# VH-VL binders against q9vpl3: the designs that were tried, part 71

Target 1, 224 residues: q9vpl3
Amino acid sequence: RGKINIQRPKAPHYERARVVAVTQPKYPELPKAKSCFKTRAERTQQQQENPYNEIIAREVRNWLDHSRLVAFFHLSSITADDIFRVRVQLHKQNLHLKSYGSKIIEQAVKNTRYEAIVPLFHSNHCIVFSPDPEKTAALLRIVRRVPQMVLLGGIVEETMLSRNQLVAYAQMPGLHAVQAQLVQTLSQAPGHLIQQLQAHQNSFVQVLDVHAKNQMNEETPKST

## First folded at step 17 (VH-VL)

Design C173
Fold by OpenDDE, look of step 17:
Structure C173 (fold): chain C 224 residues (1-224), chain A 120 residues (1-120), chain B 112 residues (1-112)
Amino acid sequence: as target 1 above (224 residues)
Amino acid sequence: EVQLVQSGAEVKKPGESLKISCKGSGYSFTHYWIGWVRQMPGKGLEWMGIIYPHDSYTRYSPSFQGQVTISADKSITTAYLQWSSLKASDTAMYYCARIDYGETFGFDYWGQGTLVTVSS
Amino acid sequence: DIVMTQTPLSSPVTLGQPASISCRSSQSLVHSYGKTYLSWLQQRPGQPPRLLIYKISNRFSGVPDRFSGSGAGTDFTLKISRVEAEDVGVYYCMQATQFPYTFGGGTKVEIK
């Protein structure tokens, strides 16, 4: 009785091999696990334009169109409570903190002057809206206390500003203050100009007077 | 402070028309949605529809589509709910409420309600 | 339409004791953007509804910390850690993930 080699089992008799081959459970090929990685394209295609997003997008557009100050922030591990606190502080300054889905934002700004902001919304984000660009300094003061809110950029008076530009803008004296200074400077300018013009004239007259006096002194004959 | 003030209680007969109002104050009326919610006596809340006062875009619940009209006058910061022909089944409390999709994504402030009674 | 089912219908509670209300949706309330738009409303007797919780767990302005919301997907819970007399009323869950918006049937909280 030949030692059954368990490591190399003898091929079964032809008939048995046939039966085994036929009775081998054809395990349905496990559907090739469609790699959970739906290609970005497939994810994007299945994003059926949810009519819901279009509806909400009008709100976003309205905020953008009627805000003279818009600031974009990245949110890094901020708690709901922290957001609420910030919102309350901002609201007291007539600053409106909003958070919308990225797709809603994309829909809202599509084919508009705001389309360039879309890349800012790939992560957790929020937007602050204000009708008053003078509130930029107040906004930055409030947000400075919230390290979880990272300023990405903004729009002021229809101009897109980088983070640094927005900070610089906030440090500038208000337009009215600058205008007032300008007016003051301009109001002083004529006086200075007149003084300078008069100074030259006066100097000229003085020089002429001196010349005239010298001529008169030369013409006085020494009456010997 | 955000406030929604609704018109007073109405008693009507079947077949009559009715328009009730919701006046918003304390916020930018044109930037927030207004929704209407029905509550029948002793029953739960039913979403009727919403309006965006800025452009008067409206969306209705299928159950209320064609049954009511939602409108808004942004000049006086007022939203309206109206019936062309009331039915006894329209007897209910009607609430207007503000929706903020940028924060709560729901009804954050509510009016005091308008009781509509339709009886023969 | 998404059907919102609340349990229990009535919740008699002793003052100072906790209360828990469950809300189940017929489908996932997770929006395509990963956000869940579930809210809890409180309606006191003779008063309009009031927003308590939005987006599952966020307390609205003026809402006491004894109120908390939790849940995910299709199952949501409102908890009151210590029920007070002023908490008497009907509580509703609401979904705003898709139109039409739908409310739960309500849970009546009463004091024993």
Scores: ipSAE 0.875, ipTM 0.946, lowest interface PAE 0.5, mean pLDDT 88
Fold by OpenDDE, fold request of step 18:
Structure C173 (fold): chain C 224 residues (1-224), chain A 120 residues (1-120), chain B 112 residues (1-112)
Amino acid sequence: as target 1 above (224 residues)
Amino acid sequence: EVQLVQSGAEVKKPGESLKISCKGSGYSFTHYWIGWVRQMPGKGLEWMGIIYPHDSYTRYSPSFQGQVTISADKSITTAYLQWSSLKASDTAMYYCARIDYGETFGFDYWGQGTLVTVSS
Amino acid sequence: DIVMTQTPLSSPVTLGQPASISCRSSQSLVHSYGKTYLSWLQQRPGQPPRLLIYKISNRFSGVPDRFSGSGAGTDFTLKISRVEAEDVGVYYCMQATQFPYTFGGGTKVEIK
């Protein structure tokens, strides 16, 4: 019984070696523990990042506060050229396509009415700003041609809207048209009420007239 | 179209004060940053500082901190660069430029430049 | 401060030939968000600087397709596929990853 040399095991047969090599769990290289020693450069960069983020956050906040239309998009595998094309189209409509880091957005909206948007920015995202809420339809028209831009939701007139709600909003008649319809409806309401009240009275009068006519016919004595 | 128009060339003596201007047009002036860049004769570009016209928040390069003042008047969409006391070493071309952190993260549009000459 | 080093200082190029400019940063320009804020500027003689490329490889509006940017981390390259007469000038790289913003020393592109 040949002494199994446990110190120098014979190399496995070539086929077994191949199988073992292929079946070796590729342990994701543990992210090389970024050596706890953040290089002075990294520390400096981190320290500078905070002020830097605050500065950019100011810009983001200003856009949010002064935009009547804000739309949030996820970007899926879009090329720089495609983004550029979309940007140009949007710009022609006074729609401003912006991209900010998630942390910047988080800082910008912290303790504000916009804080609810933070979960939307966990991946590659962009924001479209506009001072004109009537541009919602134009925005959606442009974005429909760009499958890589996925609408997540938005803010219109300080109201948070879901994707579906934004689509519905874009399909609605303009504010003035809605207002006109409302005024028309309100102006017709009293007229309808009067008509209904008069209808009952008119019906009652008709019934009375028929009754009166029947009584007159019964009182005519058959002159034998 | 986005345009930045700067004030004309200046010839000054050492010790004099100076304020040059940069007027923005064709965009929302309050939403974009304005930066100032110095270019000494025959030299490269030097970042001086930035201002956010919305609230006049400013940040300076350490090299220019205390040497110049950057300001803005959003009502007339104009940014300013000023010196309280000019030095001969301030002789340079000064550019204003717009910064868009949401798109380019750099200077996307530039003024034509203001030449400042400080000579005794 | 991040030091931006451009090479070459001067690039004489024959019309129609390609040109390449290198920019090296003293530290990584990758921001904490994974984006790199490197830009390329063109300054023609007697004119203000003009933005060519932003975020390493994105062409700015109105920039011809003969201009391209590439690179990562600390090494960046601007390429001109076919140099035209109008391309004569000084090219600068700029970093905006951290304050203070810094520019390269410039590369002068000239026609032979």
Scores: ipSAE 0.875, ipTM 0.945, lowest interface PAE 0.5, mean pLDDT 88

Design C174
Fold by OpenDDE, look of step 17:
Structure C174 (fold): chain C 224 residues (1-224), chain A 120 residues (1-120), chain B 112 residues (1-112)
Amino acid sequence: as target 1 above (224 residues)
Amino acid sequence: EVQLVQSGAEVKKPGESLKISCKGSGYSFTHYWIGWVRQMPGKGLEWMGIIYPSDSYTRYSPSFQGQVTISADKSITTAYLQWSSLKASDTAMYYCARIDYGETFGFDYWGQGTLVTVSS
Amino acid sequence: DIVMTQTPLSSPVTLGQPASISCRSSQSLKHSYGNTYLSWLQQRPGQPPRLLIYKISNRFSGVPDRFSGSGAGTDFTLKISRVEAEDVGVYYCMQATTFPYTFGGGTKVEIK
């Protein structure tokens, strides 16, 4: 009985071969695992510029251009109700809390002076807009009560400020107060100057008087 | 308080032109979109289009494209909806509404509506 | 266009009882940015529409807490926990995820 060559099995009889060929489970080609690695190119599926992005970007730009105070916040596990409460409080101060998608913001600020804000919007965020930079203190007072709102930075009078700078700005006396102080200081300056000028003159006169008195004393002949 | 006040009811004949108005107050008119919505008698709401008053950018529903013109005058905080030639089928209540994409992403405040009647 | 289908067409409710309105969209209303822009509007007889709920579940300013919205994807629900006489009117769902904006056909809430 010839050694069954396990390496080259004799071809089965034609009928058996046919049955085996038909009964071979055609395993559905495992769907080629679409390599989860969507090629960067496929990820770059042309985000069909959602017409929404354009129109909303317009709005964002308009807010940025007409706001003298802009503050950026990270939102950490804040509820809708909490946001609503904060919004109401802010609104009473003419502060407008808005939330936009990061891509929308990116589109809105692209090739503008605001482009530097894009990195701030990688997570859940909101923006507060105001036409009045004097409301910075009010803004910070309100948001201090909301630990879920973390100040990231802002723009005041077209200047980008860090968190710390914005806090410092809020602590500064209002422009009017500073102006008033300046005016007071300036109004006092002439008085001081006059006093200083007069002091020199008075000193000179005193020296002259002393000199005159000394001369008079020298001229008084000792009546022997 | 945010208010949108629309012009009064209109009775027109087919073929006539019409321009109705929506005046915004109590908010920065140039920062919010205005949309128009049609409601035919006994029917639902239909979105017509939107305008951004700041630059008068407009977008229309395909169903209303070329049928109406939406415009705005930011100096008097007023938006407009106009027809060059009215049809009997234009008989409806027309609402203006404010859109806030930064909060609601929808119509948050509505005008009282303008009834337009087109009859021969 | 996204078709919004509301059920029921009419909802007769006894005062003090709960009401529920369903809204289905022909496609997912989830935006690419993760938000779902579904709103509920109330229109009382002879009045303009009023915003009740935005982004599925957020109550708009001045809206009573008896109103609540829920849902995801294509299925959304407006609930009134205890219907009051002032709640009589037509309720509309609205999608703002894709242009053109589209409304549901409306659900009429009436008192039995």
Scores: ipSAE 0.859, ipTM 0.934, lowest interface PAE 0.5, mean pLDDT 88
Fold by ESMFold2, look of step 17:
Structure C174 (fold): chain C 224 residues (1-224), chain A 120 residues (1-120), chain B 112 residues (1-112)
Amino acid sequence: as target 1 above (224 residues)
Amino acid sequence: EVQLVQSGAEVKKPGESLKISCKGSGYSFTHYWIGWVRQMPGKGLEWMGIIYPSDSYTRYSPSFQGQVTISADKSITTAYLQWSSLKASDTAMYYCARIDYGETFGFDYWGQGTLVTVSS
Amino acid sequence: DIVMTQTPLSSPVTLGQPASISCRSSQSLKHSYGNTYLSWLQQRPGQPPRLLIYKISNRFSGVPDRFSGSGAGTDFTLKISRVEAEDVGVYYCMQATTFPYTFGGGTKVEIK
């Protein structure tokens, strides 16, 4: 019973987050609960001790709200020189590499429409923002040679994509024209389920294609 | 090329109002903070405050709270520092600088400075 | 407010020789987020400040590798491995760990 060899890797955690995000209705920001058990002095002290929550949350939300491409990476140990070189290459493509504290990112997106990305911040991470979703291919090309940055998933045109879906998205031809036509067609279609099935199908094909290429390349050189 | 271009030098008398500007270019102006820094003649640097141009959220140094107003007009990518009534002690060089909390967590690019001279 | 103390106030250096500038804070600059937000700025004569080093030891874009930063807690050092003529100016440390942001008093580097 060996159909395809993709069952061994666990599904990207982003795929579960995507289902939750796309099936939720858009809703306003929830009112924050009052801190009923804290004194006035304690509330004042906490606000004074955590000023960066407000500051960094504003910055992160603004990047999310105004970026048509957002990519999340796990960040392994990397030298300052290596991360600097990656930043320069990304910047040339209008791709903006940011690193924020893990807990501050979680708090910044809590109770927002971006809350579904919270599971991605369990580990050391970085985020790439861009207004240009067509730069996804350039992003993946640049980070392919950077094993310290492991792609976890992303957001393209307000749609959450798994790692495999983002890779498949980057390889579609005529990206600008196809994106516009697909969005228009899908706004008339029954829903997200059809889009998800199409994305999964493309993702599986892309994973198998990359796997086959890797096996062929590895068999060519014979060295000990 | 990230650039912050400040308005020209000012010579004023005590009691006059003043508004100086800092125009950002070569980057997404609303995605980064702008801070203001004072340098009195022959002295070091003093932080005055910051603004986020996207929503005009401001935070002032306690030493400057109520003494100046920091504002921004994102439609023309410009931040402002203004006084309602200048004093001779306001004579200084004033810098604007950009803040990126996602990388440097501090002042990465600086304007050329605006010299303000207040003499009676 | 965190007081930042720099030494020396003036550092005359022979061209091609190393220079070392010390910065001491009145309390630890390690933030509860786990980072230390200590920066070094250079102000050449007649010019605005310029970022050299951020988060203790990271060189900013366009900064030569002869500049390096080190330190922890309350004690920090900027080193110039081989001083060049364009390195003349005043160097400031700055902390962004706690509001209000504060600067050291400056260290003047000059060729002797």
Scores: ipSAE 0.751, ipTM 0.883, lowest interface PAE 0.9, mean pLDDT 79
Fold by ESMFold2, fold request of step 18:
Formats: sequence, C-alpha cells, structure tokens
Structure C174 (fold): chain C 224 residues (1-224), chain A 120 residues (1-120), chain B 112 residues (1-112)
Amino acid sequence: as target 1 above (224 residues)
Amino acid sequence: EVQLVQSGAEVKKPGESLKISCKGSGYSFTHYWIGWVRQMPGKGLEWMGIIYPSDSYTRYSPSFQGQVTISADKSITTAYLQWSSLKASDTAMYYCARIDYGETFGFDYWGQGTLVTVSS
Amino acid sequence: DIVMTQTPLSSPVTLGQPASISCRSSQSLKHSYGNTYLSWLQQRPGQPPRLLIYKISNRFSGVPDRFSGSGAGTDFTLKISRVEAEDVGVYYCMQATTFPYTFGGGTKVEIK
C-alpha cells in the first residue's frame, strides 16, 4: 500500500516536540518533530520497511519482557574487534549486548510502559539485557573500562532508573549491611539526626520495596 | 557453546509425511530466530523461512509457502520442519541456523544438516 | 526478490596467495538508517555452512584475520589475504536486507 492519508491526522502538534524523560509519568507516544519534515521518498522507504522492522521488533520486545536488567548506553566509535571482546566478557556474566535501530526500538515499545525510553536513542547506542539484576555491578565494572560505552540509564525489575540510580543500585550493600548502617546511625543519633534518619528510612523503605518487588517477581508496574 | 543438533537422515517415498528437528542448546533459545535453509544436491543455498520460538511467529519464503510447515516447541528448545506430502524434488540437505538481529543480522550458527532422500 | 551474483564460480589458488570473491546484488542492500546486511558464509567440504563476515566487513567469532569483507551498495568483495589448506570450500554471499533472504550461487575455492 503506497497510499497516503490512510489514518486521521493526530493532534495536537505541540505534543510532538516535547521530550519524554524516563523519570516522567508515561504519556502516549509523541510523534517526533522530524517526522513532519520528511520528504516523500523518505516516507515511502519507511512504509516499505515497516513490516520487516516489526519482525525485528518482536526480538526486542521479547528481550525487554524477559530481562530483569536492561541498561542503555550511548556508543561512540569502536572497532569490531573491541566491541566483540566486550560482548564476550558480558556474555560470560549472562549479559547480552545488542544493537537495534531506533525505529525498531520505537516499534517494540509502542503502547507499552517503556515508551518513555524512546528519547534515549537519539544517537548511536547499544543495549544490554539480562535476566539477572544482580549482575548490574558486573556490568558496570566491565564497561568502566570501555569509554566508548556511556551509561544512559536502565530498567531493573521493571522499574526505570536514571544513570545515577542504576549506579547506586549496583553499589548497594546487602540487606544485612543496610540494617547494620541503620543500627549504627541510631545508636549515635542526636536529636537533629532523627529527621535525617527519617529521610534515610524513607530511602531504605523504597530500596526494600524494590527488593521485595524483585523477590516476588512482581509483573505489574506501580503508578508513578 | 551454541549448538544446533538436527535429527538424522531420512529416506522416504513420495507422498509420505516427514518432520525433522533442530535442537538448540548453549543459549537462550526463545530470544533467537531459527531459520531453515535447503541445499539441493550439488547446488547452493536457499532460504525456506524463519520462526521465532518465543511466540511461534513464522515467515516463509514465497518459494516454500504452502509446501512446508515450520514450528517450534520452546519447552524442549526444538524447532521443526515438516512436510505433509513429500515430492521427489524435496531430496536435499536441510539446515537449521540461528538468527540474531541484535548483532549479526544473519545466520550465525548452523546445525549439521539433515539429508532427506525421497525416491520410489 | 534481490538476485545475488557471485564471481568467479571457481577460484583455484596457490597456497599462500590471495583470493578475491565478488558478489553483486540486483539492487542496493542499504537498509534505512545506514546498515547493509550482507554476510559471507564458508562451507568446507562435507560440513555445514559457517558465518565468516556479517554487515559487509565484521569478522564473526573465531574467523581468522586473513578474511576481510568490503563493498557498498550493490558490489561486495570477500578477500582471503593468504589462502591456507583449510580455506578450501564453497563461499556464499547472502543478503538479509529484505525478504526473501537470498544467497549468491557460490564460489568454490580450491588449491591448485
């Protein structure tokens, strides 16, 4: 079908220009501003490629649906030999390095809770998938020695995390260490530290809630 | 180590049914596509179709649409190629191969092949 | 359907000398967003095919660096810088840019 105007124009156009961040509430997928300026030849090419891209998007969707850890990276120029060595190191840790076109990512996350990740793919990128969220520290350790891979953020147990949140998650001590830190803080607490402990308790509750959610393998995301 | 192990050689008569298998191991079977490729005696390679074992989505080459059925059983990490009624022209070597659209975008690992001979 | 034409059909080569295999497609293999999904396969005598090169020029795992791929658009080349005895076999190019996936007719590399 080479026909144009098959569906109703969508409004409002203001929504097309807004950048969706991973930390914001989910919105309907916004059309990119560049799509309004595509030539006729570019639109025809995309229409012909769309069904093929949907086949590839199945693979992406399956990785997203079955990965407890997903990490997104900006990828600078890197040799094929160097990226292969990184892929082998990651694979030994059950970490799967993949690269898909941005349009395929858009099709894969359409009408899902992950629509907010689409703006992360504005440049050359790669994705690491794993069923093992405990491998986050190993992932970050391996890629620390790969300056061509710059962490953008991730998903852990169906919760979207910014770069800093993912790094903090990876460094998080075990439950007993967190409990020991709380006990030590309380045993030394003057009155003014009670308010800071209340803030840390809220953070600990949030962390424990994430861990409890992960242990229960909860599939439904929480509202923002 | 990624391995695809196919079922053994078959000798059949025209009109008989046949189902050959391809068992994947050493990787996450449901995250990768399996394709089937025919090699006629003394000839090159022909793509027959692909399947995604996770949801059994299948795509056939037009040359093979309606002539074969591609299926998979993800619980035993096995893909299948099946004929309801073999023809003498189906005599060939049949390979399964894995596809990874996230890296190679092509057939990266191959089975050892299954020779199918159809004669009266 | 994209027709893949390989030349030569047969390439007898002296050990240690280079070999060059050409693959021409009937239309551009460039997918949108810049990727070209052309692969090279090797089939040694009595063995299944194996992947050598993907996306024109990337060597697959375990492939010696004497194998290299190049090309663009419709014209692609596989080179073996120094042919070894283990390199005998049939080489195929393959495109995965669009369905149906299609292969070249093959090039037999032999030691003369």
Scores: ipSAE 0.767, ipTM 0.883, lowest interface PAE 0.9, mean pLDDT 80
Fold by ESMFold2, fold request of step 18:
Structure C174 (fold): chain C 224 residues (1-224), chain A 120 residues (1-120), chain B 112 residues (1-112)
Amino acid sequence: as target 1 above (224 residues)
Amino acid sequence: EVQLVQSGAEVKKPGESLKISCKGSGYSFTHYWIGWVRQMPGKGLEWMGIIYPSDSYTRYSPSFQGQVTISADKSITTAYLQWSSLKASDTAMYYCARIDYGETFGFDYWGQGTLVTVSS
Amino acid sequence: DIVMTQTPLSSPVTLGQPASISCRSSQSLKHSYGNTYLSWLQQRPGQPPRLLIYKISNRFSGVPDRFSGSGAGTDFTLKISRVEAEDVGVYYCMQATTFPYTFGGGTKVEIK
């Protein structure tokens, strides 16, 4: 389930390029299908009788609903000192490292738009939440030095991204650089500004085209 | 820096009501649980209950169910512990503490405590 | 309710020497989802409790490495490798595996 009611005008080409870049993967490929064999009454009773399913599901859903960046990792054996160092580095960037259980995640996201993330938790895992999608590059830089944490994929701006798509998203030039160039153009002399605006308009179109192509091309052949 | 700042000491008579507060700062208040813990004079610690400020979901210890009310006002990042009718046996130090089920699964940061004295 | 029993009740120690605090639960603290939610708290004189160790052996932020936790099932231990003057206080174990959450009775650590 994506957003149902988007009430904005159709965006200029450069905003469309960002939207196009995040739309392609809908679901990760599953090695085996899972189905629910329990009745609604049985599920309700078990959930009511296991208070941690209800308690922790509230916490997990709250983090998911309020995080514009969510990254999922496979977690190999790691020392308490090493995971503590990673957590401190992530926290400095407003990146929150959490670990729950696969069953709790499954119950937390049941009947929500996040249900597709359940297959990402086949083994030991951890999740990083952040309100700041601009922190994706910082996240990947920190985790690159932590071989025990293997990126599986993520959610950015409520869109699920594969591992490769998330890496590509992190490599996009910052919007600040584009905005700074426009400001510099407008600050110059009036006649010279007209000439420079034409050149910068062409440059902006080329930057957006490269980003759109990179996002589409980063969807490479399937890998596990 | 994560901080939990509690309201000041209280001196009350039996039968009076009381509401004490716990204000969180330095973290996203609605993403973490708040628990209340009692410490009677010269005694150990007793868990009273927890609340999730995001939706006010509350769970009480059976020994405190119906004896106190735990609530929160997320707009001012504050949790509350409330008695409708105090008893002399309610004389104790009361702490609030934060819980992170995604990391520690325990009380990671504590308030300074609120001393409640109930006497005639 | 899970009863948490701490020993000793009082632990006078010489400065610089190790201290060991035991916590025993009335039933296993291993949750069916695999984790054991046993914590250790320190309460210095006149101060609120603070978290030292969580999930048996994980040191919380800002806790010196002279503190370590170990154990499994029903038996758990907090060790202070070299007691310093600032370590004086009461230490509590706590379980969060099953509601209601319960604490040990406390162990008072003092300098001889």
Scores: ipSAE 0.775, ipTM 0.888, lowest interface PAE 0.8, mean pLDDT 79

Design C174
Fold by OpenDDE, fold request of step 18:
Structure C174 (fold): chain C 224 residues (1-224), chain A 120 residues (1-120), chain B 112 residues (1-112)
Amino acid sequence: as target 1 above (224 residues)
Amino acid sequence: EVQLVQSGAEVKKPGESLKISCKGSGYSFTHYWIGWVRQMPGKGLEWMGIIYPSDSYTRYSPSFQGQVTISADKSITTAYLQWSSLKASDTAMYYCARIDYGETFGFDYWGQGTLVTVSS
Amino acid sequence: DIVMTQTPLSSPVTLGQPASISCRSSQSLKHSYGNTYLSWLQQRPGQPPRLLIYKISNRFSGVPDRFSGSGAGTDFTLKISRVEAEDVGVYYCMQATTFPYTFGGGTKVEIK
């Protein structure tokens, strides 16, 4: 009965070693007891963090207040290069891609009309701002080519929209186009009405003319 | 194109007041921070402070707090750095630069600099 | 204040050769939100500083591919894969993780 050498356990067979390696409970490294004592540096950093967050929050608020189009995206494993490429494309359309910390956003929108957006920022995210709501279609076109950017929702003309609503909005004809169409329709309405009113009158006149012609033909005496 | 254009070189005497300017163009001036950086002759860069032009919120480096005043006029997209009383030690190149906390989190565009010479 | 220490002070480099600049911070530059706000700036002679790298490794617009940034925590490196004549100047690292923002002392890159 071979004494299990507990001091130098024979390296298990390659297959067993693989299984053991995979089945070894990765004990989460006990969170190194973050020494309850935040290093002076950490404390200082935390103390400075508040003012820092405040100034950035100010920026975020300003973007929100002055943007007519705001779109929120989740970022899934996107590279810096990919972000850069997207940024360039967006910038050409006067779309501004920004990334802020979730806490900063929370602070920025606290007690504001934008507070409802906070739940969207639980993971890696970015925001696209634009002063022009007509750029929604352009935004979606650009982002469609970037699978790592997932549209979560947005704000258009101070209205919160879901992802689906934003997509629908982008497919709608521009406000000016709709207005033009409306004006055209309204301008045609009186013409159509007049035409219809005149059509009845004209038809009456035609019927009367036909009747008059028929009466004239009947009164022509057959000259025997 | 984003541009920051600073006012020209200044030669002043100690005790005089000075206000230099930085005009931004090619971007929404009110949405980005403007910072001022000092560079003494032959020395490195020193952060002085920042301003948010939208509401003129300012923050200074402790080293420059009370020594200078940073302001902005958003109507003409211009930021200012001002001294009430210049010292010889204020002789330096002063740069304005834009800060974008949503992207670079640093100074992404710089002015050409304003040389300030204070000599008795 | 966070002290930024750059090495070397001067880096004479032969054209076409690589250059490496180190920047060390006195404290971790990792923000509580996980981001590290370290930037590299280039200042050519007689010119204002120019942003090269932001957030450790991101090249700014218009920056050539020969520039790269790396690092974590307190140690950061700027690399130039192949130094060109136009790369002559002083390079600065900058931290924007905590106020006040601070710069390294600069590294002068010169052509031998």
Scores: ipSAE 0.866, ipTM 0.938, lowest interface PAE 0.5, mean pLDDT 88
Fold by OpenDDE, fold request of step 18:
Structure C174 (fold): chain C 224 residues (1-224), chain A 120 residues (1-120), chain B 112 residues (1-112)
Amino acid sequence: as target 1 above (224 residues)
Amino acid sequence: EVQLVQSGAEVKKPGESLKISCKGSGYSFTHYWIGWVRQMPGKGLEWMGIIYPSDSYTRYSPSFQGQVTISADKSITTAYLQWSSLKASDTAMYYCARIDYGETFGFDYWGQGTLVTVSS
Amino acid sequence: DIVMTQTPLSSPVTLGQPASISCRSSQSLKHSYGNTYLSWLQQRPGQPPRLLIYKISNRFSGVPDRFSGSGAGTDFTLKISRVEAEDVGVYYCMQATTFPYTFGGGTKVEIK
């Protein structure tokens, strides 16, 4: 019984060797653990990143504070050219498409009323800013043609809106129309109330009149 | 259309003070950064610093820190670059340019430049 | 400071022929947020610089299709597919990944 040389196992049969070679999972070489030692350059870059992020965060905050319409979008597989086209269309409507890093946004909104938007920025995203909330409908019209831009939500007049709420908002009549409708409704309310209050009185008077007429008819003696 | 219009050419002597201007139009001036870039005669471009007009936050290149002052007046949508005491070595073309960190992350629109000549 | 090195210094090109300009950075320009803030600028004679390409490969508004940018990390390229007479000037790469922002030394494109 020949001692199985465990130190130099016989090469497997050619066919088996081929199968093993083909079936060996090519584990992507784990990116060689970038030496735990961040290069001086990386450290410097990281150190510079903080001030840099603060600077950009300032810009983000300024846009948020001065925009009456803010819309948040997820970007799927969109090309640079597609983004450019959309940007041009938006710009014509005084809509400003911006893209910032998630960390920058996080820093910009930290401890502010906008902090709730942070979860929206986990992936590739963009923000549209406008000083005019009436441009919401125009924004949605433009974006509808761009399936790669998915509306996540927005801020209108300092109010956070879900996707559905933003869509609903865009479909609403203009502020003036709503105001007019409100005024009309309010103006009708007193009249309607008076009518309702008088309805019972009027009904009562009618019943009394009928009763009085019937009594008068009974008192007319049949002159035999 | 976005435009940056700079003040005219300046001829000064060493030791004199100078303030040049860059007026922005066609966009919201307070939402975009303004940067200044120096170009010495026959040389390349040098970043000097930036300002955010909304709050006048400034950042300078180390090479220009303390040498110049960048300021802005948002009421008239104008940025400034100033020297307290000019040197002959300050002779150059100076450009203002807009920076958009939300899109290009660079200088997207440029002024026409201001030529500053410092000669004795 | 990040040093930006452009090659060649001068690029004489025949009209209608392609041109290629290289820009190398002393360190990676990839930002922690995944973007690389490299831009290409064109400066025509007697004119201010003009933005051509931003974030490596995006053409700025009004820039002709003959201009294209590519690259990653530390190596970047601007290509002109067909050089026109109006393309004469100095081209600069710029990094905005770290302060201070720095420019390449420029490449002069000339017509033969």
Scores: ipSAE 0.863, ipTM 0.937, lowest interface PAE 0.5, mean pLDDT 88

